Miniprotein binders against q6w4x9r395to579. Designs and how they scored, part 244

Target 1, 185 residues: q6w4x9r395to579
Amino acid sequence: GHCSLEGGSFVTTFDARPYRFHGTCTYILLQSPQLPEDGALMAVYDKSGVSHSETSLVAVVYLSRQDKIVISQDEVVTNNGEAKWLPYKTRNITVFRQTSTHLQMATSFGLELVVQLRPIFQAYVTVGPQFRGQTRGLCGNFNGDTTDDFTTSMGIAEGTASLFVDSWRAGNCPAALERETDPCS
Key: E = the ipSAE of ESMFold2; O = the ipSAE of OpenDDE; V2 = 0.75 times the mean of E and O plus 0.25 times the DockQ between their complexes.

## First folded at step 22 (miniprotein)

Design ek2 (at its last look DockQ between E and O 0.83; V2 from the best seeds 0.73)
Fold by ESMFold2, look of step 22:
Structure ek2 (fold): chain B 185 residues (1-185), chain A 82 residues (1-82)
Amino acid sequence: as target 1 above (185 residues)
Amino acid sequence: STTRLRIEFRDISEEQAKKVEEIIRFEAEKSGVDVEFEYHDGRLTVEAEGSPYVIDWFLYIVRLRLWWEMDGVEIYVIKVES
């Protein structure tokens, strides 16, 4: 299954459901019992500078009991706050430069992440078939049904991307509707 | 229909407890979980109540956010009952 995070805050889920959102927060991109040590993949979004309301991906984070790996546009890979040179390897994760513009995180547990650093920071998530029906987050539930890909963290299928995305915030940040009504933001 | 969760943080300062409470209040409000806090003698106790599905996610996301946002804070799950 494939999930993409592309410029203009566009997302395509594992079930090929496209949507767009604008928010400045860290979000749960993918959570699954297939990820060891209670792992999750998170996406960090911030204002893009293109327009007042537009946001873009600025980092992807893999986090578990054992690992904290941050991939950002400045190419700093952080484990416990430490900058790392590539390739970076743990027992089940390897992060390396795939090309002059792309990094790859390969794992032994069926998750692959490819990050385009330039010209625009974008991310491409691939998961093996063992993840089918067992994912949660911005990449959807990978059950072959696009109608319930907007399932919130409370297990409620929503009709709008905004409510769905806001439910997956992993930080004390305002909801998208609150941001739209803020006169000074 | 309702799950009660009791968790505990030990040997934490008042400053650390305040940060933990901010994380937990946000996640509880977002998910519709009822929470109560008590801090004394370096121990923060949290009683949480909600549906089984929501409590399971609540515990997961709180733990994940603590890993992401804090260090030196250990969570102890004391009781989960329905």
Scores: ipSAE 0.733, ipTM 0.873, lowest interface PAE 0.9, mean pLDDT 86
Fold by OpenDDE base, look of step 22:
Structure ek2 (fold): chain B 185 residues (1-185), chain A 82 residues (1-82)
Amino acid sequence: as target 1 above (185 residues)
Amino acid sequence: STTRLRIEFRDISEEQAKKVEEIIRFEAEKSGVDVEFEYHDGRLTVEAEGSPYVIDWFLYIVRLRLWWEMDGVEIYVIKVES
């Protein structure tokens, strides 16, 4: 399964359903029992302009009971809040520079993350076949059916992205907007 | 069936309790869970009730957010099935 966060506000689910939203919050991208220690992959969006519709991805966070890894455009920060030199290795996670503009987070449990730092901060999530039908969050449920990707945290299928996205907020933040704007804004 | 959930925070300051309450209240409202709070002498007690599915997710997201936003805060959980 491949999930992408591109252009600042555009998401393509594991089932290849594209959608866009504008929000300034932290959202759960991927939660699954296949992630050890109650792990979750999250995306941090922030305001990129003066308009509420000008939002962009600013960081990707992997959080579990054992690990806290924040990948932003400028640095990789871990549990103690310190910026780390790459490659950074934990028990089952490695963060390293893939190219001059790309970082990669590799894991032993079937999760791969590639982050494009420049010119646009973008993220690409890959999960193994063991995750099929067992994922939740903005990346969808990875069951081969695009029609139910907008399933909320409470298990309710929504028709629009707004309520779906809002259900996966991981912070006290305003509701997301669903507008037809340039995803690269 | 209904699950009753009690969450306790011990040795927590009033300021910390307020922040925890804000986080939990937000998640409760989002999940449609009724919650009650009681703070007394460094202990915050939270009572919640809902279906097992709702309560399980509620507890998960609360734990996740507390871990993310409230470092060092201990949490004690009691579940009662009914």
Scores: ipSAE 0.661, ipTM 0.856, lowest interface PAE 0.8, mean pLDDT 92
ESMFold2 (binder alone), look of step 22: mean pLDDT 87; pTM 0.866

Design ek3 (at its last look DockQ between E and O 0.84; V2 from the best seeds 0.73)
Fold by ESMFold2, look of step 22:
Structure ek3 (fold): chain B 185 residues (1-185), chain A 82 residues (1-82)
Amino acid sequence: as target 1 above (185 residues)
Amino acid sequence: STTRLRIEFRDISEEQAKKVEEIIRFEAEKTGVDVEFEYHDGRLTVEAEGSPYVIEWFLYIVRLRLWWEMDGVEIYVIKVES
């Protein structure tokens, strides 16, 4: 399954459902029992201009009981707040520079993250088949059906991206603006 | 039906307790979980009540946010009943 975070806050879910949102917060991108140590992948969005409609991805975070790995827009990789030289390896995670413009986080538990650093900070999430039907967050539920990809943290399928996205906030932050949502083609 | 959850934070300062409370109040408001707080002698006790599914998510997201936003704060789940 593939999920992408591109450009001006565009997301495509594991079930290929595209949407856009505008918000400044940390969001749960992917949570699953397949991630060890109660792990989650999170996405951090911040202002990229002067209006609420100008927000973009600034960091991707892998968080568990054991790790707090941050891959940020400034091209710095940290674990538990300490900057790391690449390649960086833990028991089940390796982060390395794949090309001059791309970093990769590979894992032994079926999660792969590729981060494009330039020209625009973007992220691409790949999960193995064991994740099917067992994911939650901005990347959707990976059940092969786009109609319920907007399932909130309370288990409610919504018809709009804004309600869905707001439910996945992981921070004391304002709700995303629904009026500025554009459909993706 | 509802699930009641009691959790504690031990040996934390008043400043740490305020930060924990801010996180928990936000998640409680977002999820509709009812919460009550008591801080005494370095111990913060939280009583939470909501539906079983919502309480499960509430506990997960609170733990995750504490890991993300704070250091040196340990959460103890003391009691779960329904």
Scores: ipSAE 0.730, ipTM 0.870, lowest interface PAE 0.9, mean pLDDT 87
Fold by OpenDDE base, look of step 22:
Structure ek3 (fold): chain B 185 residues (1-185), chain A 82 residues (1-82)
Amino acid sequence: as target 1 above (185 residues)
Amino acid sequence: STTRLRIEFRDISEEQAKKVEEIIRFEAEKTGVDVEFEYHDGRLTVEAEGSPYVIEWFLYIVRLRLWWEMDGVEIYVIKVES
């Protein structure tokens, strides 16, 4: 399964359903029992301009009972808040520079993350076949059905992205906006 | 079926308790969980009630957010099924 966060506000789920949203919060991208120690992958969005529709991805966070990894445009920060030199390695996670503009987080449990740092901060999530039908969050449920990708944290299927996205907020943030704007804005 | 959840925070300041309450209240409202709070002498007690599914998610998201937003805060959980 491949999930992408591109431009400022464009998401493509594991089931290849595209959608847009504008929010300034931290959202759960991927939560699954296949992630060890209650792990979750999250995305941090912030304002990129004056308008409420000017939002962009600014960081990707992997959080578990054992690990806290924050990948932003300028640095990789771990549990103690210290910026780390790459490659950074834990028991089952490795963060390293893939190219001059891309970082990669590799894991032993079937999760791969590629982050494009420049010119636009973008993220690409890959999960193994063991994750089929066992994922939740903005990246969807990876069951081969695009029609139920907008399932909320409470298991309710929504017709629009706004309520779906809001259900996966990991902070006290305003509601997301669903506007037809350039995904690269 | 209804599950009653008790969460306790010990050795927590009043300021920390207020922040914890804000986080928990937000998640409770979002999930439709009914919550009650009591703070006394460095202990914050939270009572929550809902279906097993809702309570499990509620607890997960609360743990996640507290871990993310409030370092050093210890959480104790008691689950009672009725």
Scores: ipSAE 0.664, ipTM 0.860, lowest interface PAE 0.8, mean pLDDT 92
ESMFold2 (binder alone), look of step 22: mean pLDDT 87; pTM 0.875

Design ek4 (at its last look DockQ between E and O 0.88; V2 from the best seeds 0.78)
Fold by ESMFold2, look of step 22:
Structure ek4 (fold): chain B 185 residues (1-185), chain A 82 residues (1-82)
Amino acid sequence: as target 1 above (185 residues)
Amino acid sequence: STTRLRIEFRDISEEQAKKVEEIIRFEAEKSGVDVEFEYHDGRLTVEAEGSPYVIDWFLYMVRLRLWWEMDGVEIYVIKVES
C-alpha cells in the first residue's frame, strides 16, 4: 500500500483516492495497531505562500511511546529533540539519506517513509500487506474501497475531504480553510 | 453504554496543568467526551465520560498529543468503568 503527500497539499490514499486540503495543523497521517508502542505517523502543515489558503507539508513525525522522530523541511532529523547524524538507527528504525534529495526511514514493522527534500518537500508512505484494513488517518483505511476512505476519527464516512481532514487534527488548530475553487468564480 | 475514565497528572505546575487542560478539552470536544477538571497541590484530576469507542480514541489522542507537545508529564489511569 502507497500513500503520497505532494505539493499543493495533495494526498493520495492507500486505496488511490486523491484529494486536497488547505490547513495549518498537525494531522494523523497513519495510525494502526500494526505500529508498535501505540505508534502513529503524523504530518505537519503550515502556510507556504502569499495566499492565506496556501499550505504545504513542513515535517513528517513518527511518534510512539519510545520514539519521537521528526524529519523536517530544514533537512534536520531529530529524535526527542536531539539532532541525529545520518544514518540513524534504533532497534526497529533506520533513517538514512537515499539520494542527494531524498531521505528514507525504514522499519522492521512494515512501514517505510521516503521524504523528498527538494525541489519541494514531499512524502511517500509505504506499508506492508499486514496493514490492510487496519489503518486510519489521512492515508485512508486501506480496505480496497475508495468510497469509505474519508472515514473520520469517529468512524463516520464523510463525503467531503474537509470534514475528514478536520477530524484527524492532532493540535489545537482551527478547522480547515476552503481548499477548492469557488464554483461561482 | 457509557464508559467513565479518571486520569491524574501528578507533580505538575499550574502552567503545565493549563496546557494539559487545553489539550484535553480540545480532544474531548472533538470526540464528544464530557470532561471535568480539578487541580490542587500539583495534581490535576480529569473525569471523562463517553461511549467505549470514543473514550478509547480520546485517551489515545490525549497520550499522543502529550508525547508530542509536552515533556515529562505522566498520565495515571486510576479508574475505567464500562
Scores: ipSAE 0.732, ipTM 0.871, lowest interface PAE 0.9, mean pLDDT 86
Fold by OpenDDE base, look of step 22:
Structure ek4 (fold): chain B 185 residues (1-185), chain A 82 residues (1-82)
Amino acid sequence: as target 1 above (185 residues)
Amino acid sequence: STTRLRIEFRDISEEQAKKVEEIIRFEAEKSGVDVEFEYHDGRLTVEAEGSPYVIDWFLYMVRLRLWWEMDGVEIYVIKVES
């Protein structure tokens, strides 16, 4: 399964359903029992302009009972809040520079993350076949059916992205907006 | 079936309790869980009730948010199934 966060506000689910939203919050991208230690992959969006529709991805966070890894455009920060030199290795996670503009987080449990730092901060999530039908969050449920990707945290299928996205908020933040805007904005 | 959840925070300051309450209240509202709070002499007690599925996710999010936003705060959880 491949999930992408591109252009600042555009998401393509594991089932290849594209959608866009504008929010300034932290959202759960991927939560699954296949992630050890109650792990979750999250995306941090922030305001990139003066308009509420000008939002962009600013960081990707992997959080579990054992690890806290924050990948932003400028640095990789871990549990103690310190910026780390790459490659950074934990028990089952490695963060390293893939190219001059890309970082990669590799894991032993079937999760791969590629982050494009420049010119636009973008993220690409890959999960193994063991995750099929066992994922939830903004990246969807990876069951081969695009029609139920907008399933909320409470298990309710929504027709639009707004309520779906809001259900996966991981912070006290306002509701997201669903607007037809340039995904690269 | 209904699950009753009690969450306790011990040796927590009033300021910390307020922050915890804000986090939990938000998650409760998002999940449709009714919650009650009581703070007394360094102890914050939270009572919640809902279906097992709703309560489990609610608790997961609370734990996740507390770990992310409030390092070092201990949480004690009691579940009663009915």
Scores: ipSAE 0.763, ipTM 0.897, lowest interface PAE 0.6, mean pLDDT 93
ESMFold2 (binder alone), look of step 22: mean pLDDT 84; pTM 0.837

Design ek5 (at its last look DockQ between E and O 0.87; V2 from the best seeds 0.77)
Fold by OpenDDE base, look of step 22:
Structure ek5 (fold): chain B 185 residues (1-185), chain A 82 residues (1-82)
Amino acid sequence: as target 1 above (185 residues)
Amino acid sequence: STTRLRIEFRDISEEQAKEVEEIIEFEAEKSGVDVEFEYHDGRLTVEAEGSPYVIEWFLYIVRLRLWWEMDGVEIYVIKVES
């Protein structure tokens, strides 16, 4: 399964359903029992301009009971808030520079993350076949059916992205907006 | 069916308790969970009620957010009754 966060606010689910939203919050991208220690992959969005429609991905966070890894454009920060030199290694996670503009987070449990730092901060999530039908969050449920990707945290299938996205907020933040914008903006 | 969840926070200041309550209230409202709070002498007690599925998710997201937003705050699950 491949999930992508591209442009300012464009998401493509594991089931290849594209959608867009504008929000300034932290959202759960991927939660699954296949992630050890109650792990979750999250995306941080913030304002990129003066308009509410000008939002962009600013960081990706992997959080579990054992690990806290924040990948932003400028640094990789871990549990103690310190920026780390790469490669950074934990028990089952490695963060390293893939290219001059790309970082990669590799894991032993079937999760791979590639982050493009420049010119646009973008993220690409890959999960192994063991995750099929067992994922939740903005990346969808990875069951081969695009029609139910907008399933909320409460297990309710929504027709629009707004309520779906809002259900996966991981903070006290305003509701997201769904607008037709350039996914590359 | 309905599940009742009781969680506690110990050695928590009144200020921290208020922050925890704000996080829990937000998640409770979002999930449709009924919650009640009681703070006394450094202990915050939270009672939550909802369906088993809802309570399970509620507890997970609360744990996640507390871990993310409030380092050092420990949550104790005291009772889960269905």
Scores: ipSAE 0.719, ipTM 0.884, lowest interface PAE 0.7, mean pLDDT 93
Fold by ESMFold2, look of step 22:
Structure ek5 (fold): chain B 185 residues (1-185), chain A 82 residues (1-82)
Amino acid sequence: as target 1 above (185 residues)
Amino acid sequence: STTRLRIEFRDISEEQAKEVEEIIEFEAEKSGVDVEFEYHDGRLTVEAEGSPYVIEWFLYIVRLRLWWEMDGVEIYVIKVES
């Protein structure tokens, strides 16, 4: 399954449901029992651009009981607050420069993250088939059905992206702006 | 049916307890979980109640946010009952 975070705060879920939102927070992108050590992938969004309502991805974080890997738009990669020289390898995670503009985090547990650093910071998440039906977060539930991809952290399917996105906040942040419900969402 | 969760934090200052409470109150409001706090002698006790699914997520996200946002704060799960 494939999930993307593209410019203008556009997201496409594992079930190919597109949406857009405008918020300044850290969000749960992917959580699953398939991720070791209670792991989760998080996305950090901040204010950007010309419009007051525009937000963009500024970092992707893999967080577990052992790792706090941050890949940020300033091209610095850290784990547990320490800057790391690439390629960087743990027992089950490798972070390396794929091209001059792309970084990749590869894992032994079926998660792959590709981060485009330039011209705009974007992220592409790939998960193996073992994740099917076992994901939660902004990337959806990966069950092959787009009608319930906007399932909140309370397990409730919503009709709007903003309510869905707000439920996945991982920080004390204001509710997202109404404009994030762009017609494409 | 409902699940009741009791967790505690040990050897934390009143300032740390306030920070933990802000995180927990936010997650509780977001998820519809009922919470009560008591802080005494460096121990913060939290009683939480909600549906089994919501409590599982609540405990997960509280732990994750503590890992992300705070240093030196350990969470102890004392009781989970349905």
Scores: ipSAE 0.752, ipTM 0.886, lowest interface PAE 0.9, mean pLDDT 87
ESMFold2 (binder alone), look of step 22: mean pLDDT 88; pTM 0.880

Design ek6 (at its last look DockQ between E and O 0.89; V2 from the best seeds 0.73)
Fold by OpenDDE base, look of step 22:
Structure ek6 (fold): chain B 185 residues (1-185), chain A 82 residues (1-82)
Amino acid sequence: as target 1 above (185 residues)
Amino acid sequence: STTRLRIEFRDISEEQAKKVEEIIRFEAEKSGVDVEFEYHDGRLTVEAEGSPYIIEWFLYIVRLRLWWEMDGVEIYVIKVES
């Protein structure tokens, strides 16, 4: 399964369903029992301009009982808040520079993350086949059915992205806006 | 079916308790969970009620957010009754 966060507000789920949203919060991208230690992958969005529609991905966070890894455009920060030199390695996670503009987080449990740092901060999530039908969050449920990708944290299938996205907020943030804008904005 | 959840925070300041309450209240409202709070002498007690599925998610998201947003605050699950 491949999930992508591109441009400022464009998401493509594991089931290849595209959608857009504008929010300034931290959202759960991927939660699954296949992630050890109650792990979750999250995305941090912030304002990129004056308008409410000017939002962009600013960081990706992997959080578990054992690890806290924050990948932003300028640095990789771990549990103690210290910026780390790459490659950074834990028991089952490795963060390293893939190219001059891309970082990669590799894991032993079937999760791969590629982050494009420049010119636009973008993220690409890959999960193994063991995750099929066992994922939740903005990346969807990876069951081969695009029609139920907008399932909320409470297990309710929504028709629009706004309520779906809001259900996966990991902070006390305003509601996301669903506006049709350029995904590269 | 309804599940009742009781969680506690110990050795927590009043200021920390207020922040915890804000986080939990937000998640409770979002999830449709009924919650009650009691703070007394460094202990915050939270009672939550909802369907089993909702309570499981509620507890997970609360743990996640507290771990992320509030360093040094430990959550204790005291009672789960279904």
Scores: ipSAE 0.669, ipTM 0.863, lowest interface PAE 0.8, mean pLDDT 92
Fold by ESMFold2, look of step 22:
Formats: sequence, structure tokens, C-alpha cells
Structure ek6 (fold): chain B 185 residues (1-185), chain A 82 residues (1-82)
Amino acid sequence: as target 1 above (185 residues)
Amino acid sequence: STTRLRIEFRDISEEQAKKVEEIIRFEAEKSGVDVEFEYHDGRLTVEAEGSPYIIEWFLYIVRLRLWWEMDGVEIYVIKVES
């Protein structure tokens, strides 16, 4: 399954449902029992333009009981806030430079992340078939059905991206309705 | 059906407890979980109540946010009762 974060504010879920949102916050991108040690991918968005309403992806974070890996345009930072040179390797995870503009995080548990650093910070998430029907977050539930991909953290299928996205906030930040007047983001 | 969760934090300062409470209160309000706090002598106790699914997510997201946002704070799950 493939989930993408492109153009600063666009998301395409594992079931190929596209949407756009704006918000200054950290969000749960992908959580699944298939990720070891209670792991999750998070996506960090921040202001990107003249309007305070415009935001874009600035970092992707893999976090578990064992790992804290932050990938941003500036550096890869690990558990103790220490910047690391690539390649960076743990028992289950390797982060390396795939090309001059792309980093790859490869894992032994069926998750792969490719991050484009330039010209626009973008992320591409690939998960193996064992994840089918077992994901939560901005990348959707990976059940082969786009009609319930906007399922909130409370397990409720919503008709709008805004309510869905707000439920996956992982930080004390205002709801999208307070930050954004132009929906679909 | 309702699940009651008791968790605690040990050997934390009043300042750390306030930060933990801020995170937990936000997640509880977002998820519709009822919470009560008691801080005494470096121990913060939290009682939380909600549906089984919501409590499972609440505990997960609280734990994840603490790992992300704070250092030196450990969460202990004391009781999960349905």
C-alpha cells in the first residue's frame, strides 16, 4: 500500500483517496499494531507562505518505545536530540541517502519511507500487505474502500477531511475550523 | 460499557506535572474521556473513564505524546477495569 504527502499540503491515502488540508501541528500519519514497540509515523506541518492559513509538510517522525527519528530538510535527529550523519542504522531501521535529493528509511517490519528534501519536502510511505485493514491516521485504514478512509481517532467515519484530520492531531493545537476557512484541506 | 483507567507518574516535579496534565486534558477533551487528577508528593495520579476503544486510543496517544514532547517522565498503568 502507498500513501503520499505531496505539494506541501496534499495527501493520498493507502486506498488512493486524495485530500488537502492546512494546519500548524503534528499529526498521526500512520499507526498500526504491525509497527514494533508501539510505533507510529507522524507528520509535522508549519506555516509555508504569506497567509497564516497556508501550511506545508516540514518533517516526518518515526517514534516508538525504542526509536525517535526526525527527518526534516535540515537534518536527521535521533533519540537524544543528536544530529546523525547518514547512513544511520538501528537493529530494524536503516536511514540512508537514496539520491542527492531523496532519503530512504527502510525497515525490517514492512514499512518504507522515502523523503524528498528538495525542491519541495515530500514523503512517500509504503507498507506491506500485512498492514491491510490495520492502519490508522492520515494515511487512512487501508481496507480497500475509500468511503471510510476519513475515519477519526474515535472510530467515526466523517464526510469531510477537516474533522478527520483534526482528530489525528498529536499536539496541543487549535482545530482546523479555527485555522482554516477554505475546506478540503 | 465503560472502561476505567488509572495511571500514575512518579518522582515528577510540580512543573512536570502541569505539563503532563495539559497534554492529558487536551487528549481527554478531544476524545470525550472523563479525567481527574491528583498530585501529591511527586506523584501524579490520573483517573480516566470512557468506552473501551476510546480508552485504548487515549492511553496510546498520551504515551506517544509524552515520548515525543517530554524527557524523564514515565507512565505507569495501575489499573484497567471494565
Scores: ipSAE 0.688, ipTM 0.866, lowest interface PAE 1.1, mean pLDDT 86
ESMFold2 (binder alone), look of step 22: mean pLDDT 88; pTM 0.883

Design ek7 (at its last look DockQ between E and O 0.90; V2 from the best seeds 0.00; counts 0 for: pae E 1.51 > 1.5)
Fold by OpenDDE base, look of step 22:
Structure ek7 (fold): chain B 185 residues (1-185), chain A 82 residues (1-82)
Amino acid sequence: as target 1 above (185 residues)
Amino acid sequence: STTRLRIEFRDISEEQAKKVEEIIRFEAEKSGVDVEFEYHDGRLTVEAEGSPYLIEWFLYIVRLRLWWEMDGVEIYVIKVES
């Protein structure tokens, strides 16, 4: 399964459903029992301009009982808030520079993350086949059905992205703006 | 089916309790879980009620957010009744 966060406000789910939203919060991208230690992958969005519609991805966070990894455009920060030199390695996670503009987080449990730092901060999430039908969050449920990708944290399938996205907020943030546009537009 | 959850925070200041309450209240309202709070002498008690599915998610997201947003605050699950 491949999930992408591109163009500042565009998301393509594991099931290849594209959607767009404008929010300034931290959102759960991926939560699954296949992630050890109650792990979750999250995305941080912030304002990129004056308009409320000007939002962009500014960081990706992996959080578990054992690890806290924050990847931003300028640095990688871990549990103690210290910027780390790359490659950074834990028991089952490695963060390293893939290219001059890309970082990669590799894991032993079937999660891969590639982050494009420049010119636009973008993220690409890959999960193994063991995650099929066992994922939740903005990246969807990875069950091969695009029609139920907008399932909220409450287990309710929504028709639009607005309530879906808001249900996966990981902070006390305002509701996201309801906008659905094709990322290819 | 309805599940009742009781969680506690010990050795927590009034200021910390207020922040915890804000986080929990937000998640409860978002999830449709009923919650009640009681703070007394450094202990915050939270009673939550909802469907089993909602309570499980509620507990998970609360743990996640507290770990992320509030260092040093430990959550204790006291009782789960279904």
Scores: ipSAE 0.766, ipTM 0.902, lowest interface PAE 0.6, mean pLDDT 93
Fold by ESMFold2, look of step 22:
Structure ek7 (fold): chain B 185 residues (1-185), chain A 82 residues (1-82)
Amino acid sequence: as target 1 above (185 residues)
Amino acid sequence: STTRLRIEFRDISEEQAKKVEEIIRFEAEKSGVDVEFEYHDGRLTVEAEGSPYLIEWFLYIVRLRLWWEMDGVEIYVIKVES
């Protein structure tokens, strides 16, 4: 299954449901019992312009009891607060520079993360079939049905992305703005 | 049905307890879990009440946020009643 975080807060779930949101917070992208040591992927969003609705991805975090890997838009990779030279390898995780503009985190537990650093900071999450029906977060529940991908942290399927996204906040932050500002482009 | 959860933090300062309370209060309000706090002499006790599903998520997200945002804080699950 594939989940993507692109542009100004665009997301496509493991079941291929696209949506957009506007928020400045840390969010749960993916949580699953298939991730060792209570692991989760998180995404950090921040303001990227003058308007409150201009937000973008600034970091991706893999967090577990044993790891706190941060890949940030400034191209620095840390684990537990310590900067790491690439390639960086543990028993279960390898982080390496895939190309001049892309980093990759490969794991032995079926999670793969590819981060595009330039021209825009974006992330692409791939999970193996063992994750089917066992995920929750912004990337959806991976059950093959797009109609319930907007399932909140309270277990309620919502019809709008804003309520769904706000339920997955992992930080003391305000709710995302639902109304989109009209950008010039 | 309603689940009641009691968790405890031991040997933490008043400043640490304040930060823990801030995190827990936010997550409880967000998830619809009712919480009460008591801090005495380095021990913070939290009583939480909600549905079994909400308590499971609440405990998970609280542990995750404490790991992400704080140092030197250990959570002890004391009691789970249905």
Scores: ipSAE 0.581, ipTM 0.816, lowest interface PAE 1.5, mean pLDDT 85
ESMFold2 (binder alone), look of step 22: mean pLDDT 88; pTM 0.875

